VHH binders against Serine/arginine-rich splicing factor 11 (SRSF11). Designs and how they scored, part 10

Target 1, 81 residues: Serine/arginine-rich splicing factor 11 (SRSF11), of Homo sapiens (Human) (q05519r33to113)
Amino acid sequence: EVIQVTNVSPSASSEQMRTLFGFLGKIDELRLFPPDDSPLPVSSRVCFVKFHDPDSAVVAQHLTNTVFVDRALIVVPYAEG
Below, E stands for the ipSAE of ESMFold2; O stands for the ipSAE of OpenDDE; V2 stands for 0.75 times the mean of E and O plus 0.25 times the DockQ between their complexes.

## First folded at step 4 (VHH)

Design x5 (framework vhh_7n9e_1)
Fold by ESMFold2-Fast, scan of step 4:
Structure x5 (fold): chain B 81 residues (1-81), chain A 123 residues (1-123)
Amino acid sequence: as target 1 above (81 residues)
Amino acid sequence: DVQLVESGGGLVQAGGSLRLSCAASGFTFSSYAMYWGRQAPGKGREWVSGISGSGGSTAYASSVKGRFTISRDNAKNTLYLQMNNLKPEDTALYYCAKEGSYLTWPGSDYDYWGQGTQVTVSS
């Protein structure tokens, strides 16, 4: 029920990611790396989203190749330990 | 597949300079941000500097700002750290890291893909 979102714009925020993925279902946890306002220069960011409903994670994978901010997102299932 | 090999460390007196290099392979170097971190004996790891894939953006820890300069040569797949006005407190093992390693920074022991290069600054 966890997805990994890569190729996230450096200028995207945690709030924008919550808004995008929140419409697909209840979010239990969302982590964006590096965090908002980080001084680290990055070419892209990575976001992890834990949905309450596992079906939301399946639907979210359909957002792969969707342009968000300035680039296409890559959404894959994340297998946690 | 990602391989990072650091070099250029050594022994230098306070006030001296060193230039570190990191040779990268196994990925499209210009597409990823790169970082320098360090770990002093008996201390935790510290982020030192970062540079965007294009080289157009850089950032520095407050402890090294004005003394260190990060740069890259994308044609040679090489990352550099020019260290000037070195202080004894800069003594540490220096590591380079590829974008993505920040997911565990400063967390895990597996953040870096090389052995590091030792910098020792005598008082």
Scores: ipSAE 0.000, ipTM 0.158, lowest interface PAE 12.9, mean pLDDT 79

Design x6 (framework vhh_7n9e_1)
Fold by ESMFold2-Fast, scan of step 4:
Structure x6 (fold): chain B 81 residues (1-81), chain A 122 residues (1-122)
Amino acid sequence: as target 1 above (81 residues)
Amino acid sequence: DVQLVESGGGLVQAGGSLRLSCAASGFTFSSYAMYWGRQAPGKGREWVSGISGSGGSTAYASSVKGRFTISRDNAKNTLYLQMNNLKPEDTALYYCAKETTFSGYWPDYDYWGQGTQVTVSS
């Protein structure tokens, strides 16, 4: 029910990520790294999205290669360990 | 093969200035953010400053803001740190670091260099 989104634009915000993935289903948790308030300059960011419905996580993987802001997202399932 | 070589450290009196350099090779320099970090004797590593790949964005730790300036020359694959109004508490081994790939939470930096020693006498 958790997806990992990589190649996220440095200029994307947590709110924009929540809007994009919220379209696919109810989000229980969303974390964007580094956070929006981080002073650390980076070339890309990573986002984790925990959906309430596991089916939403499967559908979200179809967003891989979708251009968001200035680059294509990479969406894969995430397993905690 | 990624290599980072720091230089420019030395002994300086409080209120003095030094310019550090970091020569980079083995990767597309302009595509990655670069950082300066430091480690004082007996203490952990502290982030000092960062600069985006294009040089368009910079950031500084509160302890050095207004005194240090980070810059880069992408044509020469070189990162710089201009240090002004140095204080004894700036005494540390200074490392440059290349932006790393994030593994899951909170970004980390790859410290690839040996460092250059800065000693500020009172």
Scores: ipSAE 0.012, ipTM 0.255, lowest interface PAE 8.4, mean pLDDT 82

Design x7 (framework vhh_7n9e_1)
Fold by ESMFold2-Fast, scan of step 4:
Structure x7 (fold): chain B 81 residues (1-81), chain A 122 residues (1-122)
Amino acid sequence: as target 1 above (81 residues)
Amino acid sequence: DVQLVESGGGLVQAGGSLRLSCAASGFTFSSYAMYWGRQAPGKGREWVSGISGSGGSTAYASSVKGRFTISRDNAKNTLYLQMNNLKPEDTALYYCAKEGTWTGLYPDYDYWGQGTQVTVSS
């Protein structure tokens, strides 16, 4: 029920990520790294989204290659097996 | 515990090719997505490519799409990055990273190994 989202824009916010993935189902937990208040300059960020419903995590993987803010998102399952 | 060891970097001329390897140990390799990232001199860290645990799904940063190919050999616990048509802009220290957790364990390229240096001369 957890997905890992990579290639997230450095200017994206946790609120924007919640809005995007919230359309796919109820979110139990969302963590964006580095956090919104981090002063560390990075070229890309990573987001983890835990859905209440495992089906939402499967659907979310279809968002891979979707342009969000300024670049395409990469969405993969947190773990396989 | 978890160990990731990168290799295969070197000095190559523009238009050349290199194949990077990442030897993984300390976890069930096939159960986790793996990633390549890079950091060029004076630049921030940049995500390059990712591959699912089964190898069935791959993704690439737009700057390398069509030139780089990520792959894995789960029997050998090894991640690869085939880099073709290299450009001076690809000069960077390349790191592999294991999929993290939402509890604060995430791929942090600076913490997961020394990386392998790729230098592309014009």
Scores: ipSAE 0.000, ipTM 0.132, lowest interface PAE 11.3, mean pLDDT 79

## First folded at step 7 (VHH; framework vhh_enristomig)

Design k1 (from v8 with I101F Y102T P106Y; at its last look DockQ between E and O 0.64; V2 from the best seeds 0.00; counts 0 for: pae E 5.0 > 2)
Fold by OpenDDE, look of step 7:
Structure k1 (fold): chain B 81 residues (1-81), chain A 121 residues (1-121)
Amino acid sequence: as target 1 above (81 residues)
Amino acid sequence: EVQLLESGGGEVQPGGSLRLSCAASGFTFSSYAIYWYRQAPGKQREWVSGITSGGSTNYAESVKGRFTISRDNAKNTLYLQMSSLRAEDTAVYYCAKEGTFTWSGYDYDYWGQGTLVTVKP
């Protein structure tokens, strides 16, 4: 039920990410790295989204290649191990 | 193999200046953001400054206006120009390659061994 989103714009906020993926289903947890208040300069960010419904995670993967803010997202399933 | 080697540390008086270098190898230097960290005696390691592959820079509030980060991609070298040094700047200074993001957090793949900077009268 967790997805990894890469190629996230540095200008994208956690709230924007939550709005985007929250439309697909209930989100139990969302983590964006670096966080919005991070002092580190980065060229790209990574977002992890844990959906309440695993089906939402499957749907979310269809957002791959969708342009968000200024670049195309890559959405894949994520499993810790 | 990725390697980061800091140099330029030493003893300096308050108000003095010092220039640190970090020689990088084992990866495409120009493609990564590189950062400076420091660890003072008895304290946790803290972020000091960073520079993106595109040259954008940022600084910790404690060093802003006094430290300048820069990079020479042709030499695979990161620099930290320190000025108006203070006693509280005493620390081992480390350079770090762009980090990796996981569910559990943000971490760096590689760190140098560090170079000691001591600011005292």
Scores: ipSAE 0.027, ipTM 0.439, lowest interface PAE 4.4, mean pLDDT 90
Fold by ESMFold2, look of step 7:
Structure k1 (fold): chain B 81 residues (1-81), chain A 121 residues (1-121)
Amino acid sequence: as target 1 above (81 residues)
Amino acid sequence: EVQLLESGGGEVQPGGSLRLSCAASGFTFSSYAIYWYRQAPGKQREWVSGITSGGSTNYAESVKGRFTISRDNAKNTLYLQMSSLRAEDTAVYYCAKEGTFTWSGYDYDYWGQGTLVTVKP
């Protein structure tokens, strides 16, 4: 249901992530860490996306190795359990 | 086990310089951003500076131009070169490792025990 997107550029915004993953399906929740306004320098950001339709989450995993901004994304199921 | 050990603090006159060090162990140092924080007596801990795994730096506005953060990945050591020190810089300085990101947010930074920097009034 929730995917974890790692290796996200520190320059990527939550709006950019929402636009990208929104093409794949309806998003119920999206959380980008650190937040857009954080002053902390980070090596990468991580984004969690909760899709309305589980099929969208499966399709989204095909974005693994897609370069977004300046580096290839890693998209996997979020392991809560 | 993550270990961070700060050193290099001491007393200094206004306008003086100090170099702080943070020896890190228990994690792959080169893979993480590392930060400096400080806490003055009776005040909240505040972020001072950070450096990413790739070497990109950022600074709090209050220290920009006076402090320089750097890292030596071969020695697992973080540095803070402090110059033009002012009374306002008096604080315990902590190094911190980038925390774990979860669905609920930023988990926590790992902190060292701190090193005291006193800039005499």
Scores: ipSAE 0.037, ipTM 0.430, lowest interface PAE 5.0, mean pLDDT 82
ESMFold2 (binder alone), look of step 7: mean pLDDT 80; pTM 0.788

Design k2 (from v8 with I101F Y102T W103L S104E P106Y; at its last look DockQ between E and O 0.14; V2 from the best seeds 0.00; counts 0 for: pae O 5.9 > 2, placed apart)
Fold by ESMFold2, look of step 7:
Structure k2 (fold): chain B 81 residues (1-81), chain A 121 residues (1-121)
Amino acid sequence: as target 1 above (81 residues)
Amino acid sequence: EVQLLESGGGEVQPGGSLRLSCAASGFTFSSYAIYWYRQAPGKQREWVSGITSGGSTNYAESVKGRFTISRDNAKNTLYLQMSSLRAEDTAVYYCAKEGTFTLEGYDYDYWGQGTLVTVKP
């Protein structure tokens, strides 16, 4: 029930990500890397979202190729290995 | 096969300058952020500076105004221009390719071997 969101704009904040994915369902946990206050310059950010309802995670994957801030998101199931 | 090779280290007097280079191969250099880290004897490795594919830079507070990071995408080379050097800057300097984020944090996939900078007393 965890999704991995990649190709996230370095300018996107955790609040913006929570607003977007919260529209799709109740979020149990959201982690954006690097954190909003990190000094580390990155080419893109990565966000992990755990939904309360697994159906929300399936729906969220349809946001792949949706432009958010300045680039298209990639939303996939989280792979551990 | 990602490879990173640092060079340009050496001995310098306090207040002096050095330019470090990092030659990169085995990946599309222009597409990634590249970082400088350093490790002083007996200390943990610390982040020094970074530059994104788009040219945005940032620096650790201890080096702001003294160090300048830059990249030459045509030469696949990262640079660190160091000036106003102090004894506290003595360390092995490493370059690192932008890594992968996981739920446990941020992991770097590839590191250089390092180049020693010694600021003499």
Scores: ipSAE 0.158, ipTM 0.537, lowest interface PAE 3.9, mean pLDDT 85
Fold by OpenDDE, look of step 7:
Structure k2 (fold): chain B 81 residues (1-81), chain A 121 residues (1-121)
Amino acid sequence: as target 1 above (81 residues)
Amino acid sequence: EVQLLESGGGEVQPGGSLRLSCAASGFTFSSYAIYWYRQAPGKQREWVSGITSGGSTNYAESVKGRFTISRDNAKNTLYLQMSSLRAEDTAVYYCAKEGTFTLEGYDYDYWGQGTLVTVKP
């Protein structure tokens, strides 16, 4: 039920990410790294999204190669360990 | 220590070709997605292309059909083959390593120092 989204634009906000993936299903948790308003210069950000419904996570993977803001997202399932 | 070193930049005429390289060290190269970025004078740094650890590629719309990203895991090297170069491709090109989330936190992007590409008559 957790996905990892890479190649997230530094200009993308956590709210935008929540809106994007929230459209696919209820989100239990969303983490964006670096967080919004981070003073660290970064080229890309990574987002972790935990969906309430595991099926939403599967659907979310189809967003791979979808351009968001300024670049194509990479969405894969995420499992710790 | 993660290190990325770009090379291959130079001056080229419009319509010309150039091949950039990025030598990587200090991490398991084959396990990470690697990206090219560029920054033109007076402009913000922009994403150019990326290649996943699995070899999947994507490109900014502005370079599609002209640029080709590839990697040689045996050599720990990322490449960017540029063709049909335009004046607007003039920029410093940077190699960037994908960040990694760990239990200890997030390992942010690493950048090279960049290599300058100048497209002009």
Scores: ipSAE 0.018, ipTM 0.323, lowest interface PAE 5.9, mean pLDDT 89
ESMFold2 (binder alone), look of step 7: mean pLDDT 80; pTM 0.793

Design k3 (from v8 with I101W Y102T W103H P106L; at its last look DockQ between E and O 0.12; V2 from the best seeds 0.00; counts 0 for: pae O 9.2 > 2, placed apart)
Fold by OpenDDE, look of step 7:
Structure k3 (fold): chain B 81 residues (1-81), chain A 121 residues (1-121)
Amino acid sequence: as target 1 above (81 residues)
Amino acid sequence: EVQLLESGGGEVQPGGSLRLSCAASGFTFSSYAIYWYRQAPGKQREWVSGITSGGSTNYAESVKGRFTISRDNAKNTLYLQMSSLRAEDTAVYYCAKEGTWTHSGLDYDYWGQGTLVTVKP
C-alpha cells in the first residue's frame, strides 16, 4: 500500500502531492524529502505515499510518466522495512 | 495574472559573465521561492538554482561557485549572476514560480518565455 514517487519537482509541495495522490484514495501517510520546510531548494525530491487501500497504490503506479509541475513522475511500489 | 519575464541573455565567450533578470508580477513576490531552470538544445529542462522567500539559496552542482542567485523584493525581480561561463551553459534560461494545487486542478509552475544564453568557444 506504499508507493515511492521519484523525480518530484523541487517546487512541488507536500500539499500538492497529497492532493494529487489523494484523488486516487485515502492517504494514511505522506512523506516528502526534502520536506517543504527544508532550508535550501534541491534539484529533485522523493515522495512516499501510504494508501489506506492497497488498490490505490496499484492505480497510483499508472501515474508514472505523468508530468507533474515540471517533470514526469516515476511511481513504483515501495516495500517498507 | 502571474507573469514572469526573463531578460539579459545573449552571446558570451567562455569564461565570460552575464547577469539574467526575471521580472515578476501578479503575485506577492516576497512570499515565494523562485527558481532558475535552463534547457539546452536537445536536452531536458534542468534545475539551476533556487532562492527561498527567506533568502536561502542553493545551486545545481554544475553551477556551484560560478552562478549566484539573488532577489530584490522591492523590485519584484530575480537575478542570476553567471560567471566563468562554459559552452555547456548554453541554454534557454527560465525563471519559475511554484504552482498551487487547488480543488479545481493544478495551477502548474509559472514560467517565463525564457532568455537565451549562448556561450561560444
Scores: ipSAE 0.012, ipTM 0.266, lowest interface PAE 9.2, mean pLDDT 88
Fold by ESMFold2, look of step 7:
Structure k3 (fold): chain B 81 residues (1-81), chain A 121 residues (1-121)
Amino acid sequence: as target 1 above (81 residues)
Amino acid sequence: EVQLLESGGGEVQPGGSLRLSCAASGFTFSSYAIYWYRQAPGKQREWVSGITSGGSTNYAESVKGRFTISRDNAKNTLYLQMSSLRAEDTAVYYCAKEGTWTHSGLDYDYWGQGTLVTVKP
């Protein structure tokens, strides 16, 4: 199961996101958009995290409204087609 | 639906100035970064400048010091003040809204129709 993390600070890096969500369980895939090396100025980033263990994804959703870097995260389930 | 309408293009001599406008509707303009892109004949579309919801600006090196991006959130309007124009600035200029990302990496940036800027010798 994949979670979608929105309202991510434009200053947050893939490493910071991996550290935060990695405490909740093994991560199979993490993608941050825009990527760390993008020159585009953005108002926020979005991060997708695929956990090895589905229980980690359930726990991760409880991080909604937790301030990370400079703003509260929104963590919801994500399903692709 | 998102709508973006560019205006202000035209023909100018080298060294001249133009001010482009982008009228926005169909979304909360003040909440998003907005960008200028351009596309010259036979070339890929390239990023020119961007401004965040908080007003922070950035520019491609080729236009830095000559172009100034700004926004008026009360009028839902983005501007590009261009000065010291050169032949290589000839292009169709587009405004674009910060898009929604998916985990597949797709970016659904919304585009206007563009406004033509021609710099003649």
Scores: ipSAE 0.085, ipTM 0.499, lowest interface PAE 5.0, mean pLDDT 85
ESMFold2 (binder alone), look of step 7: mean pLDDT 79; pTM 0.783

Design k4 (from v8 with I101F W103D; at its last look DockQ between E and O 0.08; V2 from the best seeds 0.00; counts 0 for: pae O 10.2 > 2, unsure alone 64.9 < 65, placed apart)
Fold by ESMFold2, look of step 7:
Structure k4 (fold): chain B 81 residues (1-81), chain A 121 residues (1-121)
Amino acid sequence: as target 1 above (81 residues)
Amino acid sequence: EVQLLESGGGEVQPGGSLRLSCAASGFTFSSYAIYWYRQAPGKQREWVSGITSGGSTNYAESVKGRFTISRDNAKNTLYLQMSSLRAEDTAVYYCAKEGTFYDSGPDYDYWGQGTLVTVKP
């Protein structure tokens, strides 16, 4: 029910991520790392999205290699560490 | 097997300067942001500075104007030029690769021993 989105532009905000993935289904939780208010400079961000409906998570994985902001997203199932 | 090896620490008088180095191996250095952290005795490890793969820099407020971070991607080396050093800068300094906090995993060799900077009273 959780997807991990990597290679997210450092310019992407949590609001932009919520808008993108919210189009695919109801989001129960979304967390962007580093958070919007983090002082850390980064080359990319990681976002975790929990969909209410697991079918939305399957559809969301088709966004892999879709350019968002300035680079192609990588969307995989579950939060892997 | 990411490795980051810090060097260049030592003892210095207040107002003095030091340049720290961090030799990197085991990953594509040019693709990642690299950071400096420090830990003073009895305190939590604190972020000091970072530099992105594209060369953009940022600094903790306590070191702005005194420290300069840089990288040499051809030599896989990160630098921290420290000037106007104060007693409060006394700490062990560590470098860290982007993703240490987000791509969790047991990479215990990642932090090394650090390099000690002592600013003598």
Scores: ipSAE 0.012, ipTM 0.322, lowest interface PAE 8.4, mean pLDDT 81
Fold by OpenDDE, look of step 7:
Structure k4 (fold): chain B 81 residues (1-81), chain A 121 residues (1-121)
Amino acid sequence: as target 1 above (81 residues)
Amino acid sequence: EVQLLESGGGEVQPGGSLRLSCAASGFTFSSYAIYWYRQAPGKQREWVSGITSGGSTNYAESVKGRFTISRDNAKNTLYLQMSSLRAEDTAVYYCAKEGTFYDSGPDYDYWGQGTLVTVKP
């Protein structure tokens, strides 16, 4: 039920990410790295999204290559551990 | 219809400065992040800088400390102040509106025509 999203724009906010993936299903947890208030200069960020419904995570993977903000997202399943 | 029109490009010497503008229309400018990209001859288009609706800015490492992005919401205009220009900054510079899945779907279609910046002695 967890996905990893890479190639996230440095200008994308956690709220925007939550809105995007929240449309697919209920989100139990969302983590964006580095966080919105991070002082680190980065060209790309990574987002982890835990869906309440595992089926939502499967659907989310179809968003790979979808442009968000300014980048084509890469969405893959993520196994924690 | 979303429209973006870049201007201000030209030829400059290394170490010189140049200010690009992007006139935006067809959307609520102040509500969106907006970005600069560039494409050098024979190279892929690359992200240069971005500014959020809230005014937060980001820069590619290659231009950090030399370029400054800013916006004038009253004029619906995006700017890119370039200083300490280098030969490798030579490219067509494009502005792009914030793209979302909801607004543009999987494809990003909100680009200007670009403005050419040439840095050479």
Scores: ipSAE 0.005, ipTM 0.256, lowest interface PAE 10.2, mean pLDDT 88
ESMFold2 (binder alone), look of step 7: mean pLDDT 78; pTM 0.783

Design k5 (from v8 with I101L W103E P106W; at its last look DockQ between E and O 0.07; V2 from the best seeds 0.00; counts 0 for: pae O 8.5 > 2, placed apart)
Fold by OpenDDE, look of step 7:
Formats: sequence, C-alpha cells, structure tokens
Structure k5 (fold): chain B 81 residues (1-81), chain A 121 residues (1-121)
Amino acid sequence: as target 1 above (81 residues)
Amino acid sequence: EVQLLESGGGEVQPGGSLRLSCAASGFTFSSYAIYWYRQAPGKQREWVSGITSGGSTNYAESVKGRFTISRDNAKNTLYLQMSSLRAEDTAVYYCAKEGTLYESGWDYDYWGQGTLVTVKP
C-alpha cells in the first residue's frame, strides 16, 4: 500500500502531492523529502505515500511518466526492509 | 566550477516586456536541462520554466503564453522572454542547473545570484 515517487519537482509541495495522490484514494501517510521547509534547493525530491487501500497504490503506479509541475513522476511500489 | 549569472532584470510597467539572460559556465551547458525560478517577496521560490538539453520546454501555468524560455548552446546562455508582465510577476528570477539525485543523497541544484524584476505602474 506504499509507493515511492521519485523525480518530484523541488517546487512541488507536500500539499500538492497529497492532492495529486489523494485523488486516487485515501492516504494514511505522506512523506516528502526533502521537506517543504528545506533550506537548499535540490534537483529532485522523493515522496512516499501510504494508501489506505492497496488498490490505490496500484493505480498510483500508472502515474509514472505523468508530468507534475515540471517533470515526469516515477511511481513504484515501496517496501521497507 | 559551475556558475550561473542572471541579468536583464529591472523595473517595467504592467503589460511590458523584459528579457532575462543567464550566462552559464563550468559545465557542458548543452547537456543539461536549465530552469528559471522566481521568488516573490514573502513567498517561496517557485518554478517558472524549464528547457531540456533537447530543447523541450515547459512552463508554469501562471506564465504560459506570456513567457518564452530558450537557450543558445553556442553561447552557453539561457533566456527568458517575458511579455504581458503583471504585478504578480515581480520577483527575483533565478537560473538553475539541475543537480542529481543519488542513492546516498542529493546533489543540490546550482543557482545564480538572481536578477530582480519589478512590475509596477
């Protein structure tokens, strides 16, 4: 039920990410790295999204190559450990 | 050493036009995507436009149809042609070279010092 989103724009906010993926299903947890208050600009950010419904995570992977803000997202399943 | 130097900023009236330049050095300019960002007073820095090494362009919704990004690889220069300028376009405009995300961490973007654009009557 967790996905990893890479190639997230430095200008994308956690709220924007939540809006984007929240459209697909209920989100239990969302983490964006570096966080919105990061003092230094990075080329890309990484977002982890834990969906309440595992099916939402599957659907979310179809957003791969979808341009968000200024670049195409890469959405893959994520498993810790 | 990567260096980005913006220029062309200034004061302009609403509806006016301005052309920004970014002189790049210290890397193979033609091999990298280059971006424009801006930061308005009291606001966060936001992406404005980008151009890939291949010349593909993209724009923030707020500037589409008004701004044009381009590059001259022979001159190692990035441009931003701004037209129909609005008060809300007032900001320091930055040129940025994309870094790289590594497994071990982030290679931060390179930024210029910025150039101020002020749109006011």
Scores: ipSAE 0.013, ipTM 0.276, lowest interface PAE 8.5, mean pLDDT 89
Fold by ESMFold2, look of step 7:
Structure k5 (fold): chain B 81 residues (1-81), chain A 121 residues (1-121)
Amino acid sequence: as target 1 above (81 residues)
Amino acid sequence: EVQLLESGGGEVQPGGSLRLSCAASGFTFSSYAIYWYRQAPGKQREWVSGITSGGSTNYAESVKGRFTISRDNAKNTLYLQMSSLRAEDTAVYYCAKEGTLYESGWDYDYWGQGTLVTVKP
């Protein structure tokens, strides 16, 4: 199951995100937008995390309002469409 | 309704200068990063410069030192000051709002109509 993580610091790296969410379970795929090496200046980043075990995705949503790097994360199920 | 209107393009000699403007409406301009892109005939659209809501700027390597991006949040207007223009800068220039759709990555659906810059022989 995939979660969408928003309000991610522009300074956060995909490695930092993988470390944080990896504590909650095995990650099958993690994508950070813009990517770590993007030259685009942004106000925030968005991260998508696909967990091997769907229960990990449910637990991960409890990280909403947790400060990571410099701001509170928003963690929701990945929206369809 | 989100609207972006580029202006300031035209013909210039090599080494000349132009100032592009992008008038924005229909969204809270001060809350978003805004970008300049360009597209030369037969080429892919390429990123030129960007400025964040907090005022941090960055530039494509090909334009560093020659182009300056700025914003006036009171006037909802983005600017690109171009100097030392070269033939390879000939393109249609677009402004773009930082996207709000994240399902497939950053989406720049809020494109302007573009303004043509032509650097003469």
Scores: ipSAE 0.013, ipTM 0.366, lowest interface PAE 7.8, mean pLDDT 82
ESMFold2 (binder alone), look of step 7: mean pLDDT 79; pTM 0.796

Design k6 (from v8 with G99S I101W Y102S W103V S104E; at its last look DockQ between E and O 0.12; V2 from the best seeds 0.00; counts 0 for: pae E 15.7 > 2, framework grips, placed apart)
Fold by ESMFold2, look of step 7:
Structure k6 (fold): chain B 81 residues (1-81), chain A 121 residues (1-121)
Amino acid sequence: as target 1 above (81 residues)
Amino acid sequence: EVQLLESGGGEVQPGGSLRLSCAASGFTFSSYAIYWYRQAPGKQREWVSGITSGGSTNYAESVKGRFTISRDNAKNTLYLQMSSLRAEDTAVYYCAKESTWSVEGPDYDYWGQGTLVTVKP
């Protein structure tokens, strides 16, 4: 089950994202775009998280409007966008 | 020397298609994530799409369903197939190589010079 996380701070790292979403369940895959080591000036990042357990993806959507680093996350199902 | 050369840009009518290419040399292409970015006149450069070394792809919401990123590791070439083009897709498109840390110090992202895509009104 995959979720799309938008409005992610340019300062957020993939390890910070793993820590946040890892509280909700086992993560099979996590991808942050642009990646951690990109020096590119961007206004936001997008993160995709694949959970082992689909129930974790449902719970993760409740993080919408949670401030992480410097702004509120938007968390939606990947196939719903 | 790392080299990224974009091509395939041009003028196209709304609803048209273009395929961009990025020829890479000077590094082990198959080992790195590669990205497409674009910069429209008067706007900040934005991420468009990425493809990992393992072939996993992702897209900005504004292009999802219209653009397809791919790579041919045998030819050291990155592609962006663009379809259903709109006036807001007018921009200079860049490919960029992922930077990685090494024992000698940090590696930095490398950029091509860009290829212009113009979607006529």
Scores: ipSAE 0.000, ipTM 0.140, lowest interface PAE 15.7, mean pLDDT 76
Fold by OpenDDE, look of step 7:
Structure k6 (fold): chain B 81 residues (1-81), chain A 121 residues (1-121)
Amino acid sequence: as target 1 above (81 residues)
Amino acid sequence: EVQLLESGGGEVQPGGSLRLSCAASGFTFSSYAIYWYRQAPGKQREWVSGITSGGSTNYAESVKGRFTISRDNAKNTLYLQMSSLRAEDTAVYYCAKESTWSVEGPDYDYWGQGTLVTVKP
C-alpha cells in the first residue's frame, strides 16, 4: 500500500503531491524529501505515499512517466519493513 | 573522478546494530546532499535515508527511529548507524550522490559496489 515516487520536482509541494495521488484513493501518510521547508534546494525529490487501500497503490504505479510540474514521475511499490 | 566506497557491512542478529560508512572523493563533499539506498535480493533498489549539505536529514518510514544518517565533511564520509536491525533490513547498501535529474528520471553518475548487510539469527 506504499509507493515511492522519484523525479519529483523541487517546485512541487507536498500539498500538490497529496492532491495528485489523493485522486487515486485515501492517503494515510505522505512524506516528501526534502520537505517543503528544507534549508537547501535540490534538483529533485522523493515522495512516499501510503494508501489506505492497497489497490490504490497499484493504480498509482500507472502514473509512471506522467509529467508533473516539469518532469516525468517514476512510481514504484515500496515495501515497508 | 567521483568515487563512492561503502563499507561496514556484515552479518548481525536481529536487534543488533551496525555502522556503515561511505568514503567519498572526486567532488566537494560538503556541498552536496548524499543518500543511502539499499537493494534486497529480488527487489528494486529503494531509498533509505538522505542528508543535505546543511545537515537536514530524512528517512524511509521503514527505518525511522532505528537508523541515523550523519556526515563528516572533514573526512568526506557518510555514515549510517543502524540499530534494532530486522531480517527485512537484509540488503546491499549503497551511498549515492545526486547527479543529474531529467524528465526521464533520476540519474546517478556513480554507484559504489555497495556493502552487504545480512540480518539473521
Scores: ipSAE 0.000, ipTM 0.213, lowest interface PAE 11.4, mean pLDDT 87
ESMFold2 (binder alone), look of step 7: mean pLDDT 79; pTM 0.787

